# Ledger of designs, part 104: VH-VL binders against q9nrl2r1430to1533

Target 1, 104 residues: q9nrl2r1430to1533
Amino acid sequence: GGVHELSAFEQLVVELVRHDDSWPFLKLVSKIQVPDYYDIIKKPIALNIIREKVNKCEYKLASEFIDDIELMFSNCFEYNPRNTSEAKAGTRLQAFFHIQAQKL
Short names: E, the ipSAE of ESMFold2; O, the ipSAE of OpenDDE; V2, 0.75 times the mean of E and O plus 0.25 times the DockQ between their complexes.

## First folded at step 7 (VH-VL)

Design j65 (framework fv_nezutatug; at its last look DockQ between E and O 0.84; V2 from the best seeds 0.00; counts 0 for: pae E 5.5 > 2)
Fold by ESMFold2, look of step 9:
Structure j65 (fold): chain C 104 residues (1-104), chain A 122 residues (1-122), chain B 107 residues (1-107)
Amino acid sequence: as target 1 above (104 residues)
Amino acid sequence: QVQLQESGPGLVKPSQTLSLTCTVSGGSIDSGYSWHWIRQHPGKGLEWIGSIYYSGRTDYNPSLKSLVTISADTSKNQFSLKLSSVTAADTAVYYCARGPYRVDWHYYMDVWGQGTTVTVSS
Amino acid sequence: DIQMTQSPSSVSASVGDRVTITCKASQSISSWVAWYQQKPGKAPEPLIYAASSLQSGVPSRFSGSGSGTDFTLTISSLQPEDFATYYCQQANSFPLTFGQGTKLEIK
């Protein structure tokens, strides 16, 4: 038993993944299932990709990590109208993220 | 940490086009954010001029819509304001600002530039 | 356009005082309000978004409340660095609009 140390970025990503409203963001949108998504969204990203980038130490600045998470939400809002379950989930998860990011 | 810096002429003659540039450092303008121009008139409050989004969409204050253009140059990491046919009423401190992109146009500015003073005078 | 009316226009207060500033919207804006602090010669700085959510790095003595048309910014115990002008901003609808400002001065 020793205590395993987790990075602040990894802890934040874990909190996002565990949140009830994470379901639209866990993995990239399927081009087969949603053919027009990649015509509209030019810089796709998802929590699984962000988590892997954290694990590989690909973020040099905290701002790069934050920007990827914000891009994830922005893609959701750009693609999904306000009345959709995806947009509503995005709004709640983004609010949660902003609170958690203040603790970094 | 993202920083924004306005640049452009401090003095513009009436009827000319005011052209300002906001340079973004510590981040990218084609990140998933909204980018705004806001001005503050002498002795008056703040006025939102317009926005450009990471997607390329723009929105303008209706009071300025026929006179204003906001554009982005991702290769220079800049976005710009052009305001045509200026008058003395356009004398103000001009700020660029950033905010998260939101579903219902709930744009809050989380980073501001330092501001640049523009005087319109003949 | 949604008009945002702040009151009072000016407040004179001492370090340690509790100060409240109100902002009233000309129509319901749900909770879509932000608050900014501006010191002389400087840009506005973010304080509060979505009526009550504290921006990163903002001291906990700042708080926001309200919904609908009536919103309040509260500073629970003034510090010397809090003397500034405060602006509310609505984000409910286009165009985005700001209150006229409330100047908080040392008494």
Scores: ipSAE 0.071, ipTM 0.745, lowest interface PAE 5.5, mean pLDDT 88
Fold by ESMFold2-Fast, scan of step 7:
Structure j65 (fold): chain C 104 residues (1-104), chain A 122 residues (1-122), chain B 107 residues (1-107)
Amino acid sequence: as target 1 above (104 residues)
Amino acid sequence: QVQLQESGPGLVKPSQTLSLTCTVSGGSIDSGYSWHWIRQHPGKGLEWIGSIYYSGRTDYNPSLKSLVTISADTSKNQFSLKLSSVTAADTAVYYCARGPYRVDWHYYMDVWGQGTTVTVSS
Amino acid sequence: DIQMTQSPSSVSASVGDRVTITCKASQSISSWVAWYQQKPGKAPEPLIYAASSLQSGVPSRFSGSGSGTDFTLTISSLQPEDFATYYCQQANSFPLTFGQGTKLEIK
């Protein structure tokens, strides 16, 4: 993992942010709107935080970047029942991510 | 690449506790993935034992629930299986595996260890 | 528990053949089925997830289809390295359950 991987991470995060199904993931869940979220989710994360970590060169390995993206999806599926629009968006966005991540 | 490796005793006596460890390299167990134990009895199919998540949540096969404990040690990047009161029926190859989604969504085990053979006999 | 039943239990085929293996769930599991290949003495390897999605690195001759209770794994042109045991797995509900396996043997 090196500078080429960091450049690839930025490109991938931008593609995720621009995807139609990114809306549940753009920023952290509001404690005011969803008071029980932080009682259930132990490691909250969102695309804006991941992008900030990429910009600050905090990922040394591709696996660390992938782990944070997968944590974001795992949080979505842990909190949101399968029949919700959030969970459906997460399912489609995660599939898109897996295709894009194959050459990281 | 993420790799998983099982370790533990190849021979266990009846009524004792079987203890197996899965060592993960190339990725952290303290991440969004689920981590699983699966076994395969001689000449038979696969049986899911249980899983653990980064939150510490565990899910167990109800047929084994009173006998099984899965735990994680993030400092060693390992997760472990303890199966109590073993009998000859627990003789099997034991695999550890990674699941990329939570178990009640569309998911499968995408990375597997090589397996470790456990024989239960006196 | 959801029971997964595979058919046939064994099949003999020749290189170049089209091979079809089926898997039936005891209740509807939507598209939440995965397929694995296991060679003697080795761990299972994933082939298909979500009924029809091909695992990265798996040859395109493998394909999956189905929804609800009936699922199919197809190998369009059998190669020598494909002789193995194949398992389906439901991912719809706990506990996760596997089919009994289909052994693909050289004719």
Scores: ipSAE 0.005, ipTM 0.578, lowest interface PAE 13.4, mean pLDDT 85
Fold by OpenDDE, look of step 9:
Structure j65 (fold): chain C 104 residues (1-104), chain A 122 residues (1-122), chain B 107 residues (1-107)
Amino acid sequence: as target 1 above (104 residues)
Amino acid sequence: QVQLQESGPGLVKPSQTLSLTCTVSGGSIDSGYSWHWIRQHPGKGLEWIGSIYYSGRTDYNPSLKSLVTISADTSKNQFSLKLSSVTAADTAVYYCARGPYRVDWHYYMDVWGQGTTVTVSS
Amino acid sequence: DIQMTQSPSSVSASVGDRVTITCKASQSISSWVAWYQQKPGKAPEPLIYAASSLQSGVPSRFSGSGSGTDFTLTISSLQPEDFATYYCQQANSFPLTFGQGTKLEIK
């Protein structure tokens, strides 16, 4: 019998989610908790959304997948000042991603 | 893969405005990232001119700020450079480049255009 | 502005040699340094970011190190295709600035 293996995209998303610095990115920002977020961020995205897109095979190119991940980080850095925990976590997670993305 | 290509007049008269466009293919300027203009005077090093981000914000080199405007056209997937009141000192190869979006100013350029030569001459 | 000073301005070496290029910042820039390689008539290409992170596709003979004000790019065993001009760039603060370049020539 065959064994199901995670695709490279799936595996990378799993690694990102499991990372200690993933907490700002796991799900979309709450409009209730951050009322002005969606006034500033026009293309919100999060790891759970990216994971769903991976599962639905919506990414045909690695560049498309990478673009969404970069958008996720961009949103974080656009909204959060550099001295925030979110920005610091994002910086580290992005660095991790850039290393892992070389495997794609 | 993402590709960048500079375009515009290769010759500009002194006191005129230098206008260049960077056309991005294989990726969207709305998908994040930072987008940069860098120039290189003949036989010299590299000089950062300015940057525009996916949000539309811009940052400029203070030495050029009063003369530089960078804009983006998402419908054409392009971003542009305008440098007014040019002199011979503005003769250079002009590069557009892409980099990851970073906190504040921690940018580097991971994809470059081939560059376009602009000569300022009467 | 933060000044980036590279040393040497030029260096002659042979294939197989170990080559070291230094970049000194006028003030501390943590690890926010990138390195680029530029061949004649071509655009710069990224080698290293964040002082030591190797860009995708760059041979492992390239390495970067340093923090604060002193940074180094090392080619462990020079190959023919490595003869080029190398630039460091600081990304600690605006304006972004580059070193003056180091031309690596064939001995």
Scores: ipSAE 0.607, ipTM 0.893, lowest interface PAE 0.9, mean pLDDT 94
OpenDDE, second read of step 8: ipSAE 0.588; ipTM 0.891
ESMFold2 (binder alone), look of step 9: mean pLDDT 90; pTM 0.939

Design j66 (framework fv_nezutatug)
Fold by ESMFold2-Fast, scan of step 7:
Structure j66 (fold): chain C 104 residues (1-104), chain A 122 residues (1-122), chain B 107 residues (1-107)
Amino acid sequence: as target 1 above (104 residues)
Amino acid sequence: QVQLQESGPGLVKPSQTLSLTCTVSGGSIDSGYSWHWIRQHPGKGLEWIGSIYYSGRTDYNPSLKSLVTISADTSKNQFSLKLSSVTAADTAVYYCARGPYRADWHYYMDVWGQGTTVTVSS
Amino acid sequence: DIQMTQSPSSVSASVGDRVTITCKASQSISSWVAWYQQKPGKAPEPLIYAASSLQSGVPSRFSGSGSGTDFTLTISSLQPEDFATYYCQQANSFPLTFGQGTKLEIK
């Protein structure tokens, strides 16, 4: 834990945000645009929320940070059929995350 | 660091129910991960038993579906396996493991318990 | 169910050798294969996921390749600690299935 881990989390979130495949994950899904999303997904999360939690020092352990990122991907794959652009972007971004998370 | 630890009886009599518990430390079972049971028969390969997810969804190996129940207790940070009507064929090392949740996509297990040996014998 | 068949069932090798083990799926699984190493009396440890992605902390001498039905795990220069049993696993569909294992033995 501590300041060093929080800096590493922020660096990793910035890397994810900058990735070409981050577009489904930048902000929470709009209920107006996708009305059934919140009927299916009971623990919504997105990169902007995770970044705010990092900045507010809400992650005490690397495992807590990793859990939130994996929840975000899990929601993507639960909602989106696997042949969608969203699911394909999620698959590539999750693989990128797993490589980058080795630095944590 | 996330660690998994199996616990349960080492000996079970034929026709009884095998009950095993996996205790998770360093991470929450109420996260985006999938939580799995896998077994290994003496001198043989690995057999996937089933999994439970943060959503409460369970998936079971069809060969065991009528016999297996997996449940989670988030207050204790544990998930458990019950295998009913055991026979000598259920003698194995039982592992619990963590995998990512991928909604029927792609599961691999990145963290494993040490395993617990179960012998089914009269 | 998707059947995973490993070849060979056992292989004898010396330290410094390049070792290759293969895994064949009964139907196409794209790139959704993982590889595990198991030492006697120990739990399996992940080596490779998504056919070719190296698990964190695993030495670079391990590599995976393949797509569709045919997959390969390669150890470029065998070390003493690498003598173990290796398993492939398909991650494409339920139930998850493993190969029968390849035992890597000292020659």
Scores: ipSAE 0.007, ipTM 0.639, lowest interface PAE 9.4, mean pLDDT 87

Design j67 (framework fv_nezutatug)
Fold by ESMFold2-Fast, scan of step 7:
Structure j67 (fold): chain C 104 residues (1-104), chain A 122 residues (1-122), chain B 107 residues (1-107)
Amino acid sequence: as target 1 above (104 residues)
Amino acid sequence: QVQLQESGPGLVKPSQTLSLTCTVSGGSIDSGYSWHWIRQHPGKGLEWIGSIYYSGRTDYNPSLKSLVTISADTSKNQFSLKLSSVTAADTAVYYCARGPYRLDWHYYMDVWGQGTTVTVSS
Amino acid sequence: DIQMTQSPSSVSASVGDRVTITCKASQSISSWVAWYQQKPGKAPEPLIYAASSLQSGVPSRFSGSGSGTDFTLTISSLQPEDFATYYCQQANSFPLTFGQGTKLEIK
C-alpha cells in the first residue's frame, strides 16, 4: 500500500472517498432525484469518475487532477445554497483536500 | 441508527382524506436523502406513491392523478402523506421509507418503517 | 411507465438449494435495479442495489446480476431464514416501479 503500488492521485482519491464528508461527491447526480441539476451544472463530475480517469492514466499533470477536484467542489457550491448539508460537507472536504493536495 | 415510524388512522371512510405521518429518528429529514411513501394492497405488490426532498421538491406517481400531497415538517423531523377522496381501492399497508440520496445513483429504499394498515370502509 | 415482471410468481425449495429469481424490465434500465426481501407481516428489507451490489449486512449467499432488461437474484445455498417474498425495483425513471413479487416457499 505505498506510493509505488498506487499513484499519488489514486491515494488522494481513496482518502477523499473514505472521508466522512464525501457523501455528496461519491456518484453522479441522477435525473430521477434531481431533474434540474443538468440544466444548471454543465460539467458534472464525481469522485467515481475522477477515480476512473486516474485508473486510465488520463491525468498527465497534477494541475489537471486538481482542476477536476475543484470543479466537483465548484459544482456543489453553485447548485447547493450555502447553508445546506451538501455545501457544509463540501466546505469541510475541500479544506481537507487542500491540505492533502500540497503533497502534489 | 435511522428509524422511521408511520402513524395515522387505521380506518377511513370513503370520500374522506387519508392523512399519515412518518416520524424519523436517528437522522435528519433536512439532509441529502429522499423520503418516500409506498403502499401494498392486500395480496398485491408494492406501489410507489411519491417522494419529498430536503429542498421541498415533491414527485408523485401520475396514476394517483392529483389526489396526493406529500409535505415535510423539519422542526418535528416528520414528513406526511395526504390522499384525498379515498375509495376501497386505497385499502393497503402504507410504508414510509428513506430513498436514494441526491448524489447517489444507487436507487433503492434503504430504511423502511414497519408499515401501518389503512382500511377504507363505510 | 416501466413495467417489471418477475418469474416465477412462486417457487418451492429446500434448505441448501440454489434458487434463482428473474426480473424483466419493459425497456432498458441499465443497471438501476434493486432487490428486496419481505417476510410475512414485516416491511421489505433491501438486499441488492445497482443490479449486483450487496447491501451492508446482507449474507454473501445473495447475489445479483444482469443489465439492460434482464436481471437475476440468486441465493447460492438456501437457509431457513430466506423463505420470504422477493421484489425487484427499477429506478431508471419516475414513477419508480416494482415487480409483482416472487414467493419462496418450503418444499
Scores: ipSAE 0.000, ipTM 0.554, lowest interface PAE 14.7, mean pLDDT 85

Design j68 (framework fv_nezutatug)
Fold by ESMFold2-Fast, scan of step 7:
Structure j68 (fold): chain C 104 residues (1-104), chain A 122 residues (1-122), chain B 107 residues (1-107)
Amino acid sequence: as target 1 above (104 residues)
Amino acid sequence: QVQLQESGPGLVKPSQTLSLTCTVSGGSIDSGYSWHWIRQHPGKGLEWIGSIYYSGRTDYNPSLKSLVTISADTSKNQFSLKLSSVTAADTAVYYCARGPYRGDWHYYMDVWGQGTTVTVSS
Amino acid sequence: DIQMTQSPSSVSASVGDRVTITCKASQSISSWVAWYQQKPGKAPEPLIYAASSLQSGVPSRFSGSGSGTDFTLTISSLQPEDFATYYCQQANSFPLTFGQGTKLEIK
């Protein structure tokens, strides 16, 4: 996108990073700590990667930015059973994202 | 912005394989969203056929048994339905749709194609 | 499979009326219900997800409520464009299942 979209993406990523429920999403999952993660999740992503893409102006459209954020949540729910702290954090952060994304 | 468009034959003969394609524009199929096929028999309600996630994971309605296959071609931004050994009971309007994400419990379809009518007859 | 049962199968109403459609799941689905509107010859359009969350772009006269097995869709002040068939869908588990539909007709 445009200049307005890029600024909005940065603001939204910062809000997500600062949220109490961002902890499962700040960085890529460690293969050493979670060896089977990359056997299950074929397109890993995290907030630090998304923020880097925003800073490099790699998102042409708001839909591409939203797709990456939703991919992050989908990976969480695919890997983690819904009664885990990771899945619960993901559910709350995704709801927060949907409210904030209405500004896009 | 995101649009889905079904394509395929309007008429299929009994015992043949029905092949339908959904073309996605305005967004990437190779994303966190789930991608679904739904059908509607004449004068009836909606029946979920199955879904595919970007990882290649598929989920199928058990009522359709081994007859259904859903696949994705990310290079063409398309996902497809193959339904083998069709009968007159497979006559329906077929829709493709996007789920907003693939979760264990939250599968609503937020974007739908316009539907394509398929008639199974000789 | 989770069965979704809608009531009524049809309802006649006038512009300005409050209309309520009910959906019952055969087992608990928490809040994982979506509602769709379908006009003749058209694809379904999403209205509500997660029982009570309004889809972007949908008028505020539409609202959803419920949890567990019992869910309702309410149209607070019916407009001419609202005459359509409405479907509920359980979003809890595979296979995804829909209610049989409620046809909303002009009185």
Scores: ipSAE 0.007, ipTM 0.605, lowest interface PAE 10.3, mean pLDDT 86

Design j69 (framework fv_nezutatug)
Fold by ESMFold2-Fast, scan of step 7:
Structure j69 (fold): chain C 104 residues (1-104), chain A 122 residues (1-122), chain B 107 residues (1-107)
Amino acid sequence: as target 1 above (104 residues)
Amino acid sequence: QVQLQESGPGLVKPSQTLSLTCTVSGGSIDSGYSWHWIRQHPGKGLEWIGSIYYSGRTDYNPSLKSLVTISADTSKNQFSLKLSSVTAADTAVYYCARGPYRSEWHYYMDVWGQGTTVTVSS
Amino acid sequence: DIQMTQSPSSVSASVGDRVTITCKASQSISSWVAWYQQKPGKAPEPLIYAASSLQSGVPSRFSGSGSGTDFTLTISSLQPEDFATYYCQQANSFPLTFGQGTKLEIK
């Protein structure tokens, strides 16, 4: 991808971080606070890692960026039962992401 | 705008359990923020009591070992403090406060209740 | 537990003065310190977080600096509404701990 595509990724990550429902996704889950998380989730990721990858120009294609965001949501739904605040936040934030991703 | 309001008895007898409730309006306690209890003894500084998180996890000040319980009732949008076996040293103004999301890990209290005065006396 | 020690315990100043309050942690807390203002009979209000970040809505005359163990809150031009007690708080580890407070009084 191009410099303009990377600018679009940065704008979208900023919008996700600022969203009210971003709280489960801002940083990696702590093993100390959630001891079984890494027994279940084999490919952990969070918005701070994705933003760092954007800033380092590690995404060559829009599909690679989208894949990392979708992995983040998949991890949320795999670990958290559907009735939890985490899963509800993930559902709303993913819907917001899908609308914004149309611009990519 | 999120607002917090403490409620409970102003007077508690020594050896009894102090029970305080924080009612949250303008936002949900189920929204991912951390929710804290802090107290201030007359003429003294601030002491952090403990917190409850979106996951139901609690953290307590070790100096209050075995005496403190914090719980949440999401249906009422409230979280509560129980402090057992109180003494005159527990006389203080008690505040509830909102901290950041648990995932951020560095807790600064951005919204505070007005405080409720508790006197422990016979 | 991380102990937070403030200096001075009280300071007398006049409107327009530059006021400096310091806070020392018993061990390194990186930049994880906050500052609060408390007026008589009221709850504390946040001023600064992460050592130097100004809380939204707080006047620009307030600033914070420092890292590791030594931190400073500065009021560049004191206003009448600034006479209050100021507290630092470490956010590095549990239990969360506060300094003993610095009372800022009219000279």
Scores: ipSAE 0.000, ipTM 0.556, lowest interface PAE 14.7, mean pLDDT 86

Design j70 (framework fv_nezutatug)
Fold by ESMFold2-Fast, scan of step 7:
Structure j70 (fold): chain C 104 residues (1-104), chain A 122 residues (1-122), chain B 107 residues (1-107)
Amino acid sequence: as target 1 above (104 residues)
Amino acid sequence: QVQLQESGPGLVKPSQTLSLTCTVSGGSIDSGYSWHWIRQHPGKGLEWIGSIYYSGRTDYNPSLKSLVTISADTSKNQFSLKLSSVTAADTAVYYCARGPYRSGWHYYMDVWGQGTTVTVSS
Amino acid sequence: DIQMTQSPSSVSASVGDRVTITCKASQSISSWVAWYQQKPGKAPEPLIYAASSLQSGVPSRFSGSGSGTDFTLTISSLQPEDFATYYCQQANSFPLTFGQGTKLEIK
């Protein structure tokens, strides 16, 4: 997308990073720390990767940016059982994202 | 091979705080595993107390309300349980355990300590 | 909280028998159940995770099945070392909960 769209993506990523519930999403899960994560999650992603893609102008459409954020939440809910701290953080952060994304 | 070992007092008086430590060898607690406390009352089944994750976040059994605290000391490769205001009902064997954090393995315990017996009595 | 109910509470069996233990969850837990074996005075040992996946090093005579609310642990040909108490555990939601246990005894 356009310059204005990329600026909006950057603002939204910064808001997500600053949110109290961002802690499970800040960086990619380490294969050393979680040996089987990458056996189950075939398209790993995190906020630091999304931010780098925004900075490198890799998103051509707003839908591509939204898809990456939604993939991040989808991975969280696929990997983490209900009512875990990670799943609860993901649920709250996703709700926040959906409100903000309506303005895109 | 990873091993876990519980340590702490075998006898605690009612109303005091029970403090137990789990020492991990053969692996690091700052790795991507979850670290759990489970207890077993005499002649009864297993009860999950709570967990701490590599991220530093904790989850507790709501039945224990505000009575439980789990913490980690990565410099000593240990994680610990504090259970406040104990009663005779807290008499149990206490286990520490490791849970791999993967989709096909979520929060089952693949490595257990040998257990330590705690008696709450005056 | 999700309640896990095991049946039977005890089973008497002979070496070579096929033994089946069942576990019922009060709510759907998909495939997020694990099974443990516990011998007197020892810590539980994992047998099965994700309903049907065999823990590394566990003999192939152990198998798990089920989804949703009904789960089964099967020992296809009972060996002397298999006499123990067996527990199921749900991993779908916190707090994690265990069944009450099934004691497998010599007939």
Scores: ipSAE 0.007, ipTM 0.639, lowest interface PAE 9.9, mean pLDDT 87

Design j71 (framework fv_nezutatug)
Fold by ESMFold2-Fast, scan of step 7:
Structure j71 (fold): chain C 104 residues (1-104), chain A 122 residues (1-122), chain B 107 residues (1-107)
Amino acid sequence: as target 1 above (104 residues)
Amino acid sequence: QVQLQESGPGLVKPSQTLSLTCTVSGGSIDSGYSWHWIRQHPGKGLEWIGSIYYSGRTDYNPSLKSLVTISADTSKNQFSLKLSSVTAADTAVYYCARGPYRSDYHYYMDVWGQGTTVTVSS
Amino acid sequence: DIQMTQSPSSVSASVGDRVTITCKASQSISSWVAWYQQKPGKAPEPLIYAASSLQSGVPSRFSGSGSGTDFTLTISSLQPEDFATYYCQQANSFPLTFGQGTKLEIK
């Protein structure tokens, strides 16, 4: 725990945000644009929320941070069929995350 | 480090219900993972029993014909298996495992418990 | 149910050998195959997922390939700790199914 761990989480979130495949994950899904999303997804999350939690020191363990990122990906795969651009972006970004997360 | 540990009775009588619990530490069962039960009969390969997802959705092996119930207790960070009307054929090592969710269809198990031996005998 | 068939059922090899284990699915499963290693008395440990993706912490001598119905696990230079039983698993559809296992033994 501490300052060095916080820096690692911040660096990883920034790399995810900058990735070309981050577009489905930057902000919460709009209820106006996708009305049934919140009927299906009970624990919504996005990179902006995760980054706020990192900045507020809400992650006490690396496992808690990893769990929130994995929740974000699982929500994508639960809502979006395998052949969609969202699911394909999620698959590529999750693979990138797994490579980067080896340092945590 | 996420760890899973099975617990339950090592000996069950025929026709009774086998009840096993998996305790998860170092991570939450409320996160976006699937949680699985797998068994291995003596000297044989692996058989998938079923899974429960963070949403509460369950999937069961059809070969177990409504004999299986998997449930989760998020307050205790546990998920459990109940197998009713057991016979000697249910003698096996039982494992619990975690699956990262890549899509509705794409499950592999990245973390496994050590396994618990269950013998069904009178 | 999708049947997974491994070949060979047993293979004998020496340290330093290149070892290849194959797995055939009874119907197309795209790239949705995982490989596991199991040592006697221990739980299976993941090696490969999505046919070719190496699990974190697994040595680079392990590799996977294949798509559709035919899949291969390769150990490029066998080490003493690699003597174990190996299982493939299809992750395409329920119920999840495993191959019968390949026992890798010392020659």
Scores: ipSAE 0.011, ipTM 0.652, lowest interface PAE 8.7, mean pLDDT 87

Design j72 (framework fv_nezutatug)
Fold by ESMFold2-Fast, scan of step 7:
Structure j72 (fold): chain C 104 residues (1-104), chain A 122 residues (1-122), chain B 107 residues (1-107)
Amino acid sequence: as target 1 above (104 residues)
Amino acid sequence: QVQLQESGPGLVKPSQTLSLTCTVSGGSIDSGYSWHWIRQHPGKGLEWIGSIYYSGRTDYNPSLKSLVTISADTSKNQFSLKLSSVTAADTAVYYCARGPYRSDFHYYMDVWGQGTTVTVSS
Amino acid sequence: DIQMTQSPSSVSASVGDRVTITCKASQSISSWVAWYQQKPGKAPEPLIYAASSLQSGVPSRFSGSGSGTDFTLTISSLQPEDFATYYCQQANSFPLTFGQGTKLEIK
């Protein structure tokens, strides 16, 4: 909650979207392209949804915002084997997130 | 801030099942984090028992796999350990912990409970 | 299982000393090592993750280094509150394994 916190969340989401390793996370996984994804991942989320929630002031606490970002990474690592391009991108982007999140 | 608290019996008889619960406050177990059980035998180092993910996935130490069950109750924001057929060798301080510090298959425990002492004795 | 071996098993030092603790993995674990501090009667507290990344809130006198099989925890200027047992942990593969611990004692 609060306007200053929402501005910080928006800034952080923009930094994540602009990162070279954001490509697996920009939007929800396609059911057509990956039919078994939603059988495995019960709480799908992506950066576009998180950004929308920030813009609608749906995060009342910084912990709620952080939980959604961490859920996004956990979904990636749950679905994708460790040696995939998706998992490698997720590993690098999550490390970047942890550094940036220290500013929150 | 997230806090973890272990609870369960301090004394268990040999051959019985040890049941411990970890209550999580300040955060949801139904989140992207993994939730772990670790124990420490008297005067010795740390031994990882196993973990559970929000998806219900569990990973167990192979040395304990046939004896261990970890489960989660999201309505109570708790996760639990059951260790069957205990012996004196299971006497230890039991910790619950949140991991990973990173969720990339490389588990580091960033928040720990205070620990609960379990003695297995007749 | 990946075995983690710490050296020394114990070290005696004085306030203000530079202290180094080493951890060796039986197999390459890249940079996937964490370090923990444990005081008597207390739970372990995280210090370092990914070999060299300092946990939030941990004093800058703590640092980690290494890759592959050889890792080091350094305390640049030992303080009274630093007397504790230190553990390394590999996070590369299951089961997660810890070193046997290094006890840091007052000289």
Scores: ipSAE 0.008, ipTM 0.647, lowest interface PAE 9.7, mean pLDDT 87

